# Ledger of designs, part 6: miniprotein binders against q96jn8r1131to1294

Target 1, 164 residues: q96jn8r1131to1294
Amino acid sequence: TLEFLENHGKNILLSNGNRTATRVASYNQGIVVINQPLVPQLLVQVRIDFLNRQWTSSLVLGVITCAPERLNFPASACALKRAAWLLRGRGVFHNGLKICEKFGPNLDTCPEGTILGLRLDSSGGLHLHVNGVDQGVAVPDVPQPCHALVDLYGQCEQVTIVNP
Short names: E, the ipSAE of ESMFold2; O, the ipSAE of OpenDDE; V2, 0.75 times the mean of E and O plus 0.25 times the DockQ between their complexes.

## First folded at step 16 (miniprotein)

Design C24 (at its last look DockQ between E and O 0.77; V2 from the best seeds 0.00; counts 0 for: pae E 4.3 > 1.5)
Fold by OpenDDE base, look of step 16:
Structure C24 (fold): chain B 164 residues (1-164), chain A 92 residues (1-92)
Amino acid sequence: as target 1 above (164 residues)
Amino acid sequence: SPKLLERLKEALLYAEELLEFGDPEQALLELKRLIELAKRALELDPNNPEALKLLAEALRELAEAYKKLGDPEEAKKYLEKAEELLKKAEEL
């Protein structure tokens, strides 16, 4: 079953069989990684459960290609400088560098209840799904194995892994 | 209050990170909120040097945000305000 790894950001509390991640303090230190690596045609989805509008910006979603169990997480996914492809706002980032200015909906404005998904296609393209709708290829060729990463950053204080 | 001051500090750090990570738009929003909170704090205690310094720093960061957004004139305005507040804080 899909669940978040025990290796997570310092402000994260896992619950619901490790399927729910809650950031219990501040605006950062909220990185979680899903246990199973992404494989072609597997859709991994998380639901935004709670937003704290005290903060601006919101969650970061993406993948990492390093071993997640031993990763020393920075306070923010944005600080990852290697092995990271991230979706933030409307941008796509690779190792901290923006590689796409406008992609899909603005993650910073997704309301509670929004279901965000990641899926690899047969060619290694990473797709973003929003409420079940394929937004297209965010990253054309992602190294495998890779793991889905969620950074509960800013407004985003809780997410839950949901089945398709 | 100490709690409010800590919130201000945290918000400032957050805004700075947003700028660092290349989100001047979000940083701008955060800084504006912070500035309002700081102003409220100063309404209660207009001579709080720590609050003044925080406000000054927020304004400086706001200036930086505007620079990144391509508005150097607005940036200059806030930088000047920041300098004024910093001067005031130093005199206390």
Scores: ipSAE 0.681, ipTM 0.866, lowest interface PAE 0.7, mean pLDDT 94
Fold by ESMFold2, look of step 16:
Structure C24 (fold): chain B 164 residues (1-164), chain A 92 residues (1-92)
Amino acid sequence: as target 1 above (164 residues)
Amino acid sequence: SPKLLERLKEALLYAEELLEFGDPEQALLELKRLIELAKRALELDPNNPEALKLLAEALRELAEAYKKLGDPEEAKKYLEKAEELLKKAEEL
């Protein structure tokens, strides 16, 4: 089944059979990775369970293409300088650089209960889903294998893996 | 308040991180909130040199955000304010 890997950010506590991740301190150190690589038929979904409005920025979603089990994660996903494609706010980032200014909805405004999904299409295009609705291709040609990543950043203090 | 100063320092690190990662729009939003927090800290302790230095640093980072967004007049305004606060902190 889909679970968050035990290799995660230092401020993460896993629960609910490793399907729920909670950031228990600060604003960062909240990276989690899904234990299965993305394949075209797989939609990985997480629900935003808890937001702390003390911050204005929120979670980051994306993929990494290096093997995640032994990575030393940085404090924040956007510090990944290799093998990373990330969605933050309305922007798309590759290896720490913004490559698209406006894609999809603003993730910083998604309320508790929002279900966010990632999948690859058959061409390696990375799609964002919001509450079941495909937002289109954020990144057109992601190398495989890749794993879905969530950074419980800023406002976002808890997410849970949910099934479509 | 030590708790308020700790919050301010953490918010500065956060804003610096946003600027480093190429999101000056989000950094600007956080810096405006940070500046309001720093002003509240100074209401409690108006001549606290650490709070004045942190406000000055926040204004410099705000100027950097405006520079990255292509607004040099706003950047200059906030750099001048930061210099004034830093002089005040150094004299205390």
Scores: ipSAE 0.216, ipTM 0.559, lowest interface PAE 4.3, mean pLDDT 88
ESMFold2 (binder alone), look of step 16: mean pLDDT 82; pTM 0.806

## First folded at step 17 (miniprotein)

Design C25 (at its last look DockQ between E and O 0.13; V2 from the best seeds 0.00; counts 0 for: pae E 2.3 > 1.5, placed apart)
Fold by ESMFold2, look of step 17:
Structure C25 (fold): chain B 164 residues (1-164), chain A 92 residues (1-92)
Amino acid sequence: as target 1 above (164 residues)
Amino acid sequence: SPELLEFLKNALLYAEELLEWGDPEEALAELKRLIELAKRALELDPNNPEALKLLAEALRELAEAYKKLGDPEEAKKYLEKAEELLKKAEEL
């Protein structure tokens, strides 16, 4: 069963059998990681439960290829300078550098109730799903194994893992 | 109030992080909003050294945003204002 790892950002409280993550302070320190690596038949989906509109940026989605269980997470995903591919706003970032200006919808404008999904295709391409609709390949060849990561950043205060 | 100062500190850190993400236009907008709130806090408590330092830091980050947007003349203006304000804070 898919759960968030106990190793997470310092402002995260896990609940609902570790399937719900809540950021309880500030705008950052909200990194969570899914407990199982992505494989081509696995669609990891999270629902945006609560947003705080005092901030303008919202959650970051992505993958890391280093072992997540004992990783010392930075305050926010922008500081992941190694082994990370991230989706933020409309951009795609690799190790902190923007590599694509526009991909998919603007994550900063996704309302509460939006279901966001990550999966690998058979070629190692990373796909974003939005409310069940495949947005295409964000990253063409992600090294495996990799783990799905969510940063409950800015507006995003709670997400819940949902089954496909 | 301590709640307002904590909000202002977090808003400054947020704007600094927007600059790190490469969003100087968004950071500029947030910094202008933060600066107006910090000025209101100083109107209520003009000798608060923490608020004066926050305002000075916000002005320095605003200058950085203008540099990234290609406007070094605006950046210089705000750096000068920040230095004046920081000197006042240190004298308190």
Scores: ipSAE 0.441, ipTM 0.750, lowest interface PAE 2.3, mean pLDDT 90
Fold by OpenDDE base, look of step 17:
Structure C25 (fold): chain B 164 residues (1-164), chain A 92 residues (1-92)
Amino acid sequence: as target 1 above (164 residues)
Amino acid sequence: SPELLEFLKNALLYAEELLEWGDPEEALAELKRLIELAKRALELDPNNPEALKLLAEALRELAEAYKKLGDPEEAKKYLEKAEELLKKAEEL
């Protein structure tokens, strides 16, 4: 089953069989990683459960290709400078550098209940899904194995892994 | 709070990045959200010089976004507001 790893950001509390992540303090230190690596055609989805309007910005979604169980998490995903492909706002980032200006919907404005998904296609392209709709290829060639990463940042205080 | 101010600083950097990449519309939206947060912070502490300076900076960047969008008149409006806030901050 899909779960968040026990190795996570300092402000994260896992519940619901490690399928729900809640950031219980501040606006950062909220990185979580899903246990199973992405394989072609596997759709991994998380639902935004709760947004705290005290903050701005929202979750960062992406993948890492390093060993997640040994990763020392920074305060935010944007500080990952190695083996990371991230979606923030409408931008795509690789190792902290912006590689695409506009992609898909703005993650900072997704409301509660939004279901966000990641899927690798047969050619190694990383797809973003929003409420079941394929938004296209965010990253054309992602190294494998890779793990889905969620940074509960800013407004985003709780997400839950959901099945397609 | 210091934590909120730090958050706002980081968010401003993000907005600057959006402007650098030629996405003034997204920058505009982000800055507007930041401005609202900054105003909320100032409601709790209206004489916080650091918060005033951050708000002024956000307004200045907002003006820059409007310039890039071809609206210099709106840009002037926010530049003036930024200057007023900076003046207030300096007097504290």
Scores: ipSAE 0.060, ipTM 0.532, lowest interface PAE 2.2, mean pLDDT 90
ESMFold2 (binder alone), look of step 17: mean pLDDT 81; pTM 0.794

Design C26 (at its last look DockQ between E and O 0.70; V2 from the best seeds 0.00; counts 0 for: pae E 7.3 > 1.5)
Fold by OpenDDE base, look of step 17:
Structure C26 (fold): chain B 164 residues (1-164), chain A 92 residues (1-92)
Amino acid sequence: as target 1 above (164 residues)
Amino acid sequence: SPELLERLKDALLYAEELLEWGDPEQALLELKRLIELAKRALELDPNNPEALKLLAEALRELAEAYKKLGDPEEAKKYLEKAEELLKKAEEL
């Protein structure tokens, strides 16, 4: 089953069989990684459970290609400078550099209940899904193995892994 | 309130981080919220030097956000306000 790894950001509390992540302090230190690596055609999805409107911006979603069990997480996914492909707002980032200005919906404005998904296609393209709708390829040729990463950042204080 | 001041500090760090990550739009929103909170704090204690400094810093960062958004005139406006507040804080 899909779960968040025990290795996570300092402000994260896992529950619900490690399928729910809650950031219990501040606006950062909220990185979690899903245990199973992404394989072609596997759709990994998380639901935004709770947004704290006292903050602006929201979660970061993406993948890492380093070993997640050994990763010393920075306070924010944005600080990852290697082996990281991230979706923030409408932007796509690789190792901290923006590689796409406008992609899909704005993650900063997704309401509670939104289901966000990541899927690799047979060509190694990373797809974003929003409420079951394929938004297209966010990142082509993602190295494998890779793991889905969620940064509970800013407004986003709780997410839950959901099945398709 | 110590809690309010801590919230202001945290929000400021957050806004600075957003600017660092290249999100001036979000930083702008956060800074505007921060400024309102700081003003509220100052309503309770108009001569609180720490609150004045925090507000000044927020305005300075707001100026930076506007600069990054391509509005140097608005940036100048808030930078001037920040300087005025810092001067006031130093005199207390």
Scores: ipSAE 0.425, ipTM 0.749, lowest interface PAE 1.0, mean pLDDT 93
Fold by ESMFold2, look of step 17:
Parts: C-alpha cells; structure tokens; sequence
Structure C26 (fold): chain B 164 residues (1-164), chain A 92 residues (1-92)
C-alpha cells in the first residue's frame, strides 16, 4: 500500500501505518516521500489534516527523480537543487528555480480537509488534483521513475495519505 | 520576553529560506509581520540590545527582498534604518 518512507525530515513523526505524517517541531525539517514511484494509473492523494495559521506559507508538493531511500533530505524543499520539480503557492519550481509564476490554486490558502493529488499522464505530464478536480499539467515531461514528495512546511503540520 | 525573541529568531530563519527559494514576494510578507512583532517587543523594552539586533537583521532581509522585487529605493530606506539600530545596540 501507499506509505510515507521511513527516510524523512527530522521533525516528522509517522503514524497510522506510515500513512500519516506530522511535523512535531518548528516550521521545517518536514519532507516526506511516498514509497512507490508514480506510474500513469496511480493517483497519490494526501489530505491536509492540521494547519497552524501563525505562518504565512504552507506545504510544498512535487516529485523527485532520484532514489529516495537513502537521500539526506535538506531542511526545506527549497534546497532541493537537483532532480526536483515542486509546486509551492501558485509557482512551479525546477531544481530550486521558479519556472512558472501561476499554476492552479494557491496552495498557501488551501484549508484543512483539502485533498491534493499528484499523478502522471501517459505522456509523462505531472497533474495536480484538488478535491478530485484535475487542475491540468503542471510539468509537461517528468523523467521516470519519480516519487511524490510533500514538505510539511510552515502552516502545514499534518497530512494523511487517502484513497482516490 | 526571551520566548518572544526566540520566536522572532525562528521566523527570521524562515524568511531567509523564502529568499533562498527566490520568492521575495512571500519573504516580504513574512518580514513585514516579523518586523511588526519586533517593534511591539521594543515598545515594552526599548533599549533591549538583542531585540534591536533582531529588528536590524529583519530590516536587512526586507531590503534584500525589495532589491529582488526591483525597488532599490525602498531597499535603501530599510538598510539605512538597520544600520542605525545596529549602532544603537552596540552602544548599549
């Protein structure tokens, strides 16, 4: 089944059969990775469970194209300068550089209960889903294999993997 | 209070990471909030050198955010204010 990898950010506690990730300190050190690579028929979904509104920004979503099991994760997703495609706010980032100013809704305003999904289409395009609604192609040609990544950053203190 | 000062230090690190992302718009929002909290701390203790240094550092980061947004005149304003606060903190 889909689970968060045991290799994760230092401030993460995994629970619920490794399907729930909680950031238990500070605002960072909250990177988690899904244990299976994305394939075209796989929709990876997480629900935002808890937000702390004292921060302005919220979670980051994306993919990494290197093997995640033994990576030494940085404190925040912004330090991923290689093999990474990230969605943050309304921006799309490749290897730490913003490549699209506006895509989809603003992730920083998503409330608790929002279900966010990532999938690949048959052409290798990365799609964002919000509450079951496909937002279109965020990244047109992601190298495979890739793994879904969530950074429980700022506001976001807990997410849970949910079934489509 | 020492707890408030530690929260301000943590928030400053957060804003510095946002600038590292190349997101000066979000960094500016966080820095403005941080600066307002630091000013409130200084209203309660106007000659606290640690709070003055934190406010000065936040103003330096705000100046950097304005430079990245293409507003060097706003950046200059805040950099000059930061230098004044650092001098005051050193005299205490």
Amino acid sequence: as target 1 above (164 residues)
Amino acid sequence: SPELLERLKDALLYAEELLEWGDPEQALLELKRLIELAKRALELDPNNPEALKLLAEALRELAEAYKKLGDPEEAKKYLEKAEELLKKAEEL
Scores: ipSAE 0.013, ipTM 0.415, lowest interface PAE 7.3, mean pLDDT 87
ESMFold2 (binder alone), look of step 17: mean pLDDT 82; pTM 0.803

## First folded at step 18 (miniprotein)

Design C27 (at its last look DockQ between E and O 0.06; V2 from the best seeds 0.00; counts 0 for: pae E 5.7 > 1.5, placed apart)
Fold by OpenDDE base, look of step 18:
Structure C27 (fold): chain B 164 residues (1-164), chain A 92 residues (1-92)
Amino acid sequence: as target 1 above (164 residues)
Amino acid sequence: SPKELEFLKNALLYAEELLEWGDPEEALAELKRLIEEAKRALELDPNNPEALKLLAEALRELAEAYKKLGDPEEAKKYLEKAEELLKKAEEL
């Protein structure tokens, strides 16, 4: 069963069998990691449950290749300086540096109810899915094993892992 | 990061000194560089109130530089932007 790990950002409260993450304070400190590593053809999906428009920007999606159980999470995912590939807005980031300016839809404008997915293909390419639609390869060659990461940042206050 | 913000604050102080005691054109150049760096920092943390305030202050100083250089219209633009950022920061 896919769940969020107990090791998470300081402002996160887990519920629903650790399948729901809620940021209960401020706009940051909201990183969560899914327990099972991504394997080829496995689609991991989360639904945006609640948005708070008081803040700007929204959730960050991506993967980490370090051990998640002992990771000391920074206040935001984009502050990760190693072993991190992230999707933010329309950009792709690697270890805190933007490596692509325009990819897929703007994550900052996804409404509540949007289902976002991550999937590795057989070549190690990381795909973004939006409401079941493959948006293409965001990162062409991701090291394995890797874990899906969600940063409940800014507007995004709650997400839930959903089955495909 | 806190270190980055501290660096930017120091850079702002330097630019302010240039504006007050040095060459306004040099101050302008420094402020423009600072603003770009601050914008990049905010891209990574858009809701950071300290970063927002810092950028606002830099824009305000940039406005002052343009005033000293005889371009009040350009100054007005940056002052307005600074005010917008401050409002945003206060709402967070």
Scores: ipSAE 0.442, ipTM 0.780, lowest interface PAE 1.0, mean pLDDT 92
Fold by ESMFold2, look of step 18:
Structure C27 (fold): chain B 164 residues (1-164), chain A 92 residues (1-92)
Amino acid sequence: as target 1 above (164 residues)
Amino acid sequence: SPKELEFLKNALLYAEELLEWGDPEEALAELKRLIEEAKRALELDPNNPEALKLLAEALRELAEAYKKLGDPEEAKKYLEKAEELLKKAEEL
């Protein structure tokens, strides 16, 4: 089943059978990765459980194409300069470079209870889902294998993997 | 307090990461908020050299944000203020 990998950011506590990740300190060191690579049939969903509005930015979603089990994660997803496609706020980033200014809703304004999903389409396009609604292709041709990544950044202190 | 100074240091690191994300407008907004909190903290403890150095670094990052937004004259203003704060910290 889908779980967060044991290899994760330093400030993460895993619970609920490794389906819940909590950032227990600071604003960063909160990267988690889903244990299964994305395939076209797989919709990986997380629910935002807790937010701390002292920060203005919130979680980052995305994929990495490096093998995640032994990877040394940086403090924040912004330092992923290789093999990473990320969604932050309304922007899309590839290897630290913003490649799209506006895609989908602003992740920084998603409230607690929002369910965010990632899946690949048959062409390798990465789709964002928000509360079950497909927001379209964020990244047109992601190399496989890739793994879904969540950075519990800033506002976001807890997410839980949920079934579609 | 030590805990509030730790928070301000983390807020500065956060603003630096916003600049790394290529979001100088968001970084500018956060730096202005951080600078106001640091000034308020200095009103309560005006000769704390660590707080003065933190405020100086925040002003340097604010200058960097203004440079990325195409306003080098505003950036120069804040770099000069940062130097004044560093001189004050050294006297203490």
Scores: ipSAE 0.085, ipTM 0.504, lowest interface PAE 5.7, mean pLDDT 87
ESMFold2 (binder alone), look of step 18: mean pLDDT 81; pTM 0.797

Design C28 (at its last look DockQ between E and O 0.71; V2 from the best seeds 0.00; counts 0 for: pae E 3.2 > 1.5)
Fold by OpenDDE base, look of step 18:
Structure C28 (fold): chain B 164 residues (1-164), chain A 92 residues (1-92)
Amino acid sequence: as target 1 above (164 residues)
Amino acid sequence: SPKELEFLKNALLYAEELLLWGDPEEALAELKRLIEEAKRALELDPNNPEALKLLAEALRELAEAYKKLGDPEEAKKYLEKAEELLKKAEEL
């Protein structure tokens, strides 16, 4: 069963069998990691449950290739400077550096109810899915094993892991 | 209120982070909203030095955003306003 790990950002409260993450304070400290590593053809999806319009930016999606159980999470995913590939807004980032300016829809403008998915293909390409639609390869040749990461940042205050 | 002030402080930090790694346009929008909220708060307590300092800092960050967006003249205006507010806060 896909769940969020107990090792998470300090403003996160897990519920619903650790399938729901809620940021209960401020705008940051909201990183969560899914327990099972991504394997080829496994589609991992989260639904945006609640957005707080007091903020402008939104969640960050991506993968990490370090062991998540003992990782000391920074206040935001943007501070991850190693072993991290992230989708923020329309950009793709590797270890804090933008490697693609425009990819897929703008994550900052996805409404509540949007289902976002990550999937590795057989060649190691990381795909983004939006409401079941494959947006293409965001990151080619992602090292394995890797874990899906969600940063409940800015307006994004709650997400839930959903089955395909 | 203390809760409102805490929110404004967090909003400022948020905007500052956006200026560091985000889109300057997003930072600009957030700062403008923050400034309006801070002004509303000051309407209730116009001589609150902490609120004045917060607003001043927000204006400085707004200036920085305009610099990043290639508008140094607009940036200068907000920097001057920030300095005026700081001066006022120091006199209280």
Scores: ipSAE 0.545, ipTM 0.798, lowest interface PAE 0.9, mean pLDDT 93
Fold by ESMFold2, look of step 18:
Structure C28 (fold): chain B 164 residues (1-164), chain A 92 residues (1-92)
Amino acid sequence: as target 1 above (164 residues)
Amino acid sequence: SPKELEFLKNALLYAEELLLWGDPEEALAELKRLIEEAKRALELDPNNPEALKLLAEALRELAEAYKKLGDPEEAKKYLEKAEELLKKAEEL
């Protein structure tokens, strides 16, 4: 079963059999990683459970290609300067650099209840799904193995892994 | 109060990260709100050096946001205000 790894950001509390992650302090230190690498035909989905609209930026989705079990997490995903491809707002980031200005919907406007998904296609392309709808290829050739990552950043205070 | 200042310090760090993400318009909006709250705190405690330093740092970040938005005249204005506040804080 897909679960969040026990190695996570310092402000995260895991619950619901490690399928729910809650950020319990501040706006950051909320990085979580899915325990299984992405493979073709695996759709990792999380539901946005709670948002705090005090903040304007929201969760970050993406992948890392380094081994996640012993990774020293930075406070925020913006500090992931290697082995990372991230989706934030409408932007796509590689190792801290914005490589695409507009991809898919604006993640900062997704309401509670939105289901966000990540999968690889057969060519190693990373796809974003929003409420079951494929938004296309965000990153064309992600190295494998890679793991899905969520940063419960800013607005986003809780997400839950859900089945497709 | 100490808790209000800690909240404002976190808001400043958040605005700095918005600039790192490349969102200077959102950083500008957050910094304007932060600056008004810091000014209110200083009206209640005008000689608090921690609050003066916080306001000065917020103005420096506001200047950085204006530079990224292509408005160096506004950036210079707020940088000068920040320098005046830091001088006052150091004298206290």
Scores: ipSAE 0.319, ipTM 0.668, lowest interface PAE 3.2, mean pLDDT 89
ESMFold2 (binder alone), look of step 18: mean pLDDT 81; pTM 0.796

## First folded at step 19 (miniprotein)

Design C29 (at its last look DockQ between E and O 0.31; V2 from the best seeds 0.00; counts 0 for: pae O 6.0 > 1.5)
Fold by OpenDDE base, look of step 19:
Structure C29 (fold): chain B 164 residues (1-164), chain A 92 residues (1-92)
Amino acid sequence: as target 1 above (164 residues)
Amino acid sequence: SPKLLEFLKNALLYAEELLLWGDPEEALAELKRLIELAKRALELDPSNPEALKLLAEALRELAEAYKKLGDPEEAKKYLEKAEELLKKAEEL
C-alpha cells in the first residue's frame, strides 16, 4: 500500500492511513515522501485536495534517490542539493539547477482536484501524468531506486495518494 | 492586512535562506512575487511603516539575488529604492 512516510516536514499532518498529507501551518516545511520506491511502469498519483490562495506558488513534485527514512528535510524542496529531480512550475530541476525551462503544465496553476502522477518507464524515464494524460518524459534517466516526493508548498495545503 | 504582512515576513525569511544556501534564481522569483504583494498592500495603506520596511527589505534581498546572478547594475537600482522606502518609513 502506498503511504507517506512518517518522516516528513514539520508542518505536515498525516491522515487517512497516511495517504493524506495536510500542511497545517505556514507556507513551507511540507515535504512528504511516498514509502514505496517507484516501480517501472507503475503510475503513482496524488490529488490536490486543497489550495489556499493566500500564498503564492504551489506544490513541487519529483523524486529522490537517497534513503528517505533518515533524510532531514529542508523547509522546501528547492533546498535539496543532491539526489533530487523536481518539477516546479513548468521547470524541471536537478539538485537545485534548472535543466528544463518549459515542461508540461504549470504546476503553480493546477486547480484543486488535479491528479498528478509519476511513472518510470522501462528505460528509466520519469513521466509526468496530469489527470491521467501522459505529459512526456520529464527526466530521461532517473537512478533507481527512487522515491516520489511531494512538497506541499505555497498554495498547496493538502494532497492525497490516489489509485490510478 | 496583518495576514498579508505575516506572509511577507515568512516569505522574506525563506528568500533569505534561498540566497544563502539555495537557488538564487528561485529566490529572485519569490522576492519578485513578494514585492508585488507588498505593493498591493501599500496601495491599501500607503503609510503603513511596517509594510514599507518589509518592502524595503525585500528589495534589498532582491538586490543580493541580482548580485549573485551577476547583475550588479540591477542590484544597485533596488538598493537605492530600498533606501528611499526606509527613509519614508522613518518619517512616519
Scores: ipSAE 0.017, ipTM 0.322, lowest interface PAE 6.0, mean pLDDT 89
Fold by ESMFold2, look of step 19:
Structure C29 (fold): chain B 164 residues (1-164), chain A 92 residues (1-92)
Amino acid sequence: as target 1 above (164 residues)
Amino acid sequence: SPKLLEFLKNALLYAEELLLWGDPEEALAELKRLIELAKRALELDPSNPEALKLLAEALRELAEAYKKLGDPEEAKKYLEKAEELLKKAEEL
């Protein structure tokens, strides 16, 4: 089954059979990774369970292409300078550099209850899904294997893995 | 209070990360909120050197945001204010 890896940001508490991640302090140290690599038929989905509006930015979604089990995660996904493709706000980032100014909806405005999904297409393109609706290709050719990553950043204090 | 100072330090780190992400408009908004909270803290403890230093650093980051947004005159204004606050903090 899909679960968050035991290796995660230091402010994360895992619960619900490691399917729920809660950031229990501060605004950062909230990186979690899905325990199985993405494959084209796999849709990884998380629901935003709780937002704290004292912060203005929210969660980051994406993939890492290095082995996640022993990786030392930085405090925030923005510090991933290698092997990372990230969606933040409306932007797409590769290794800390913004490569697309506007893709899909603004993740900072997604309300509690929003279900966000990641999958690879047959060409290695990374797709974002929002409440079941495919937003298109965010990243055209992601190296495999890769793992889905969520950074419970800023507003986002809890997410739960849900099945399609 | 220690909890307010901890919040202000975290808020400053957050704004610095927004500038690293290349979001100067969002950083500006967060820095203005941080600055108002720091001013409230100083109303309760006007000569707290740690709060003065945090306010000064927030003003420096605000200046950096204005520079990235193409407003160097506003940036200079806030840099000068930050220097004045740092000097006051050192005298305490």
Scores: ipSAE 0.267, ipTM 0.630, lowest interface PAE 3.8, mean pLDDT 89
ESMFold2 (binder alone), look of step 19: mean pLDDT 81; pTM 0.798

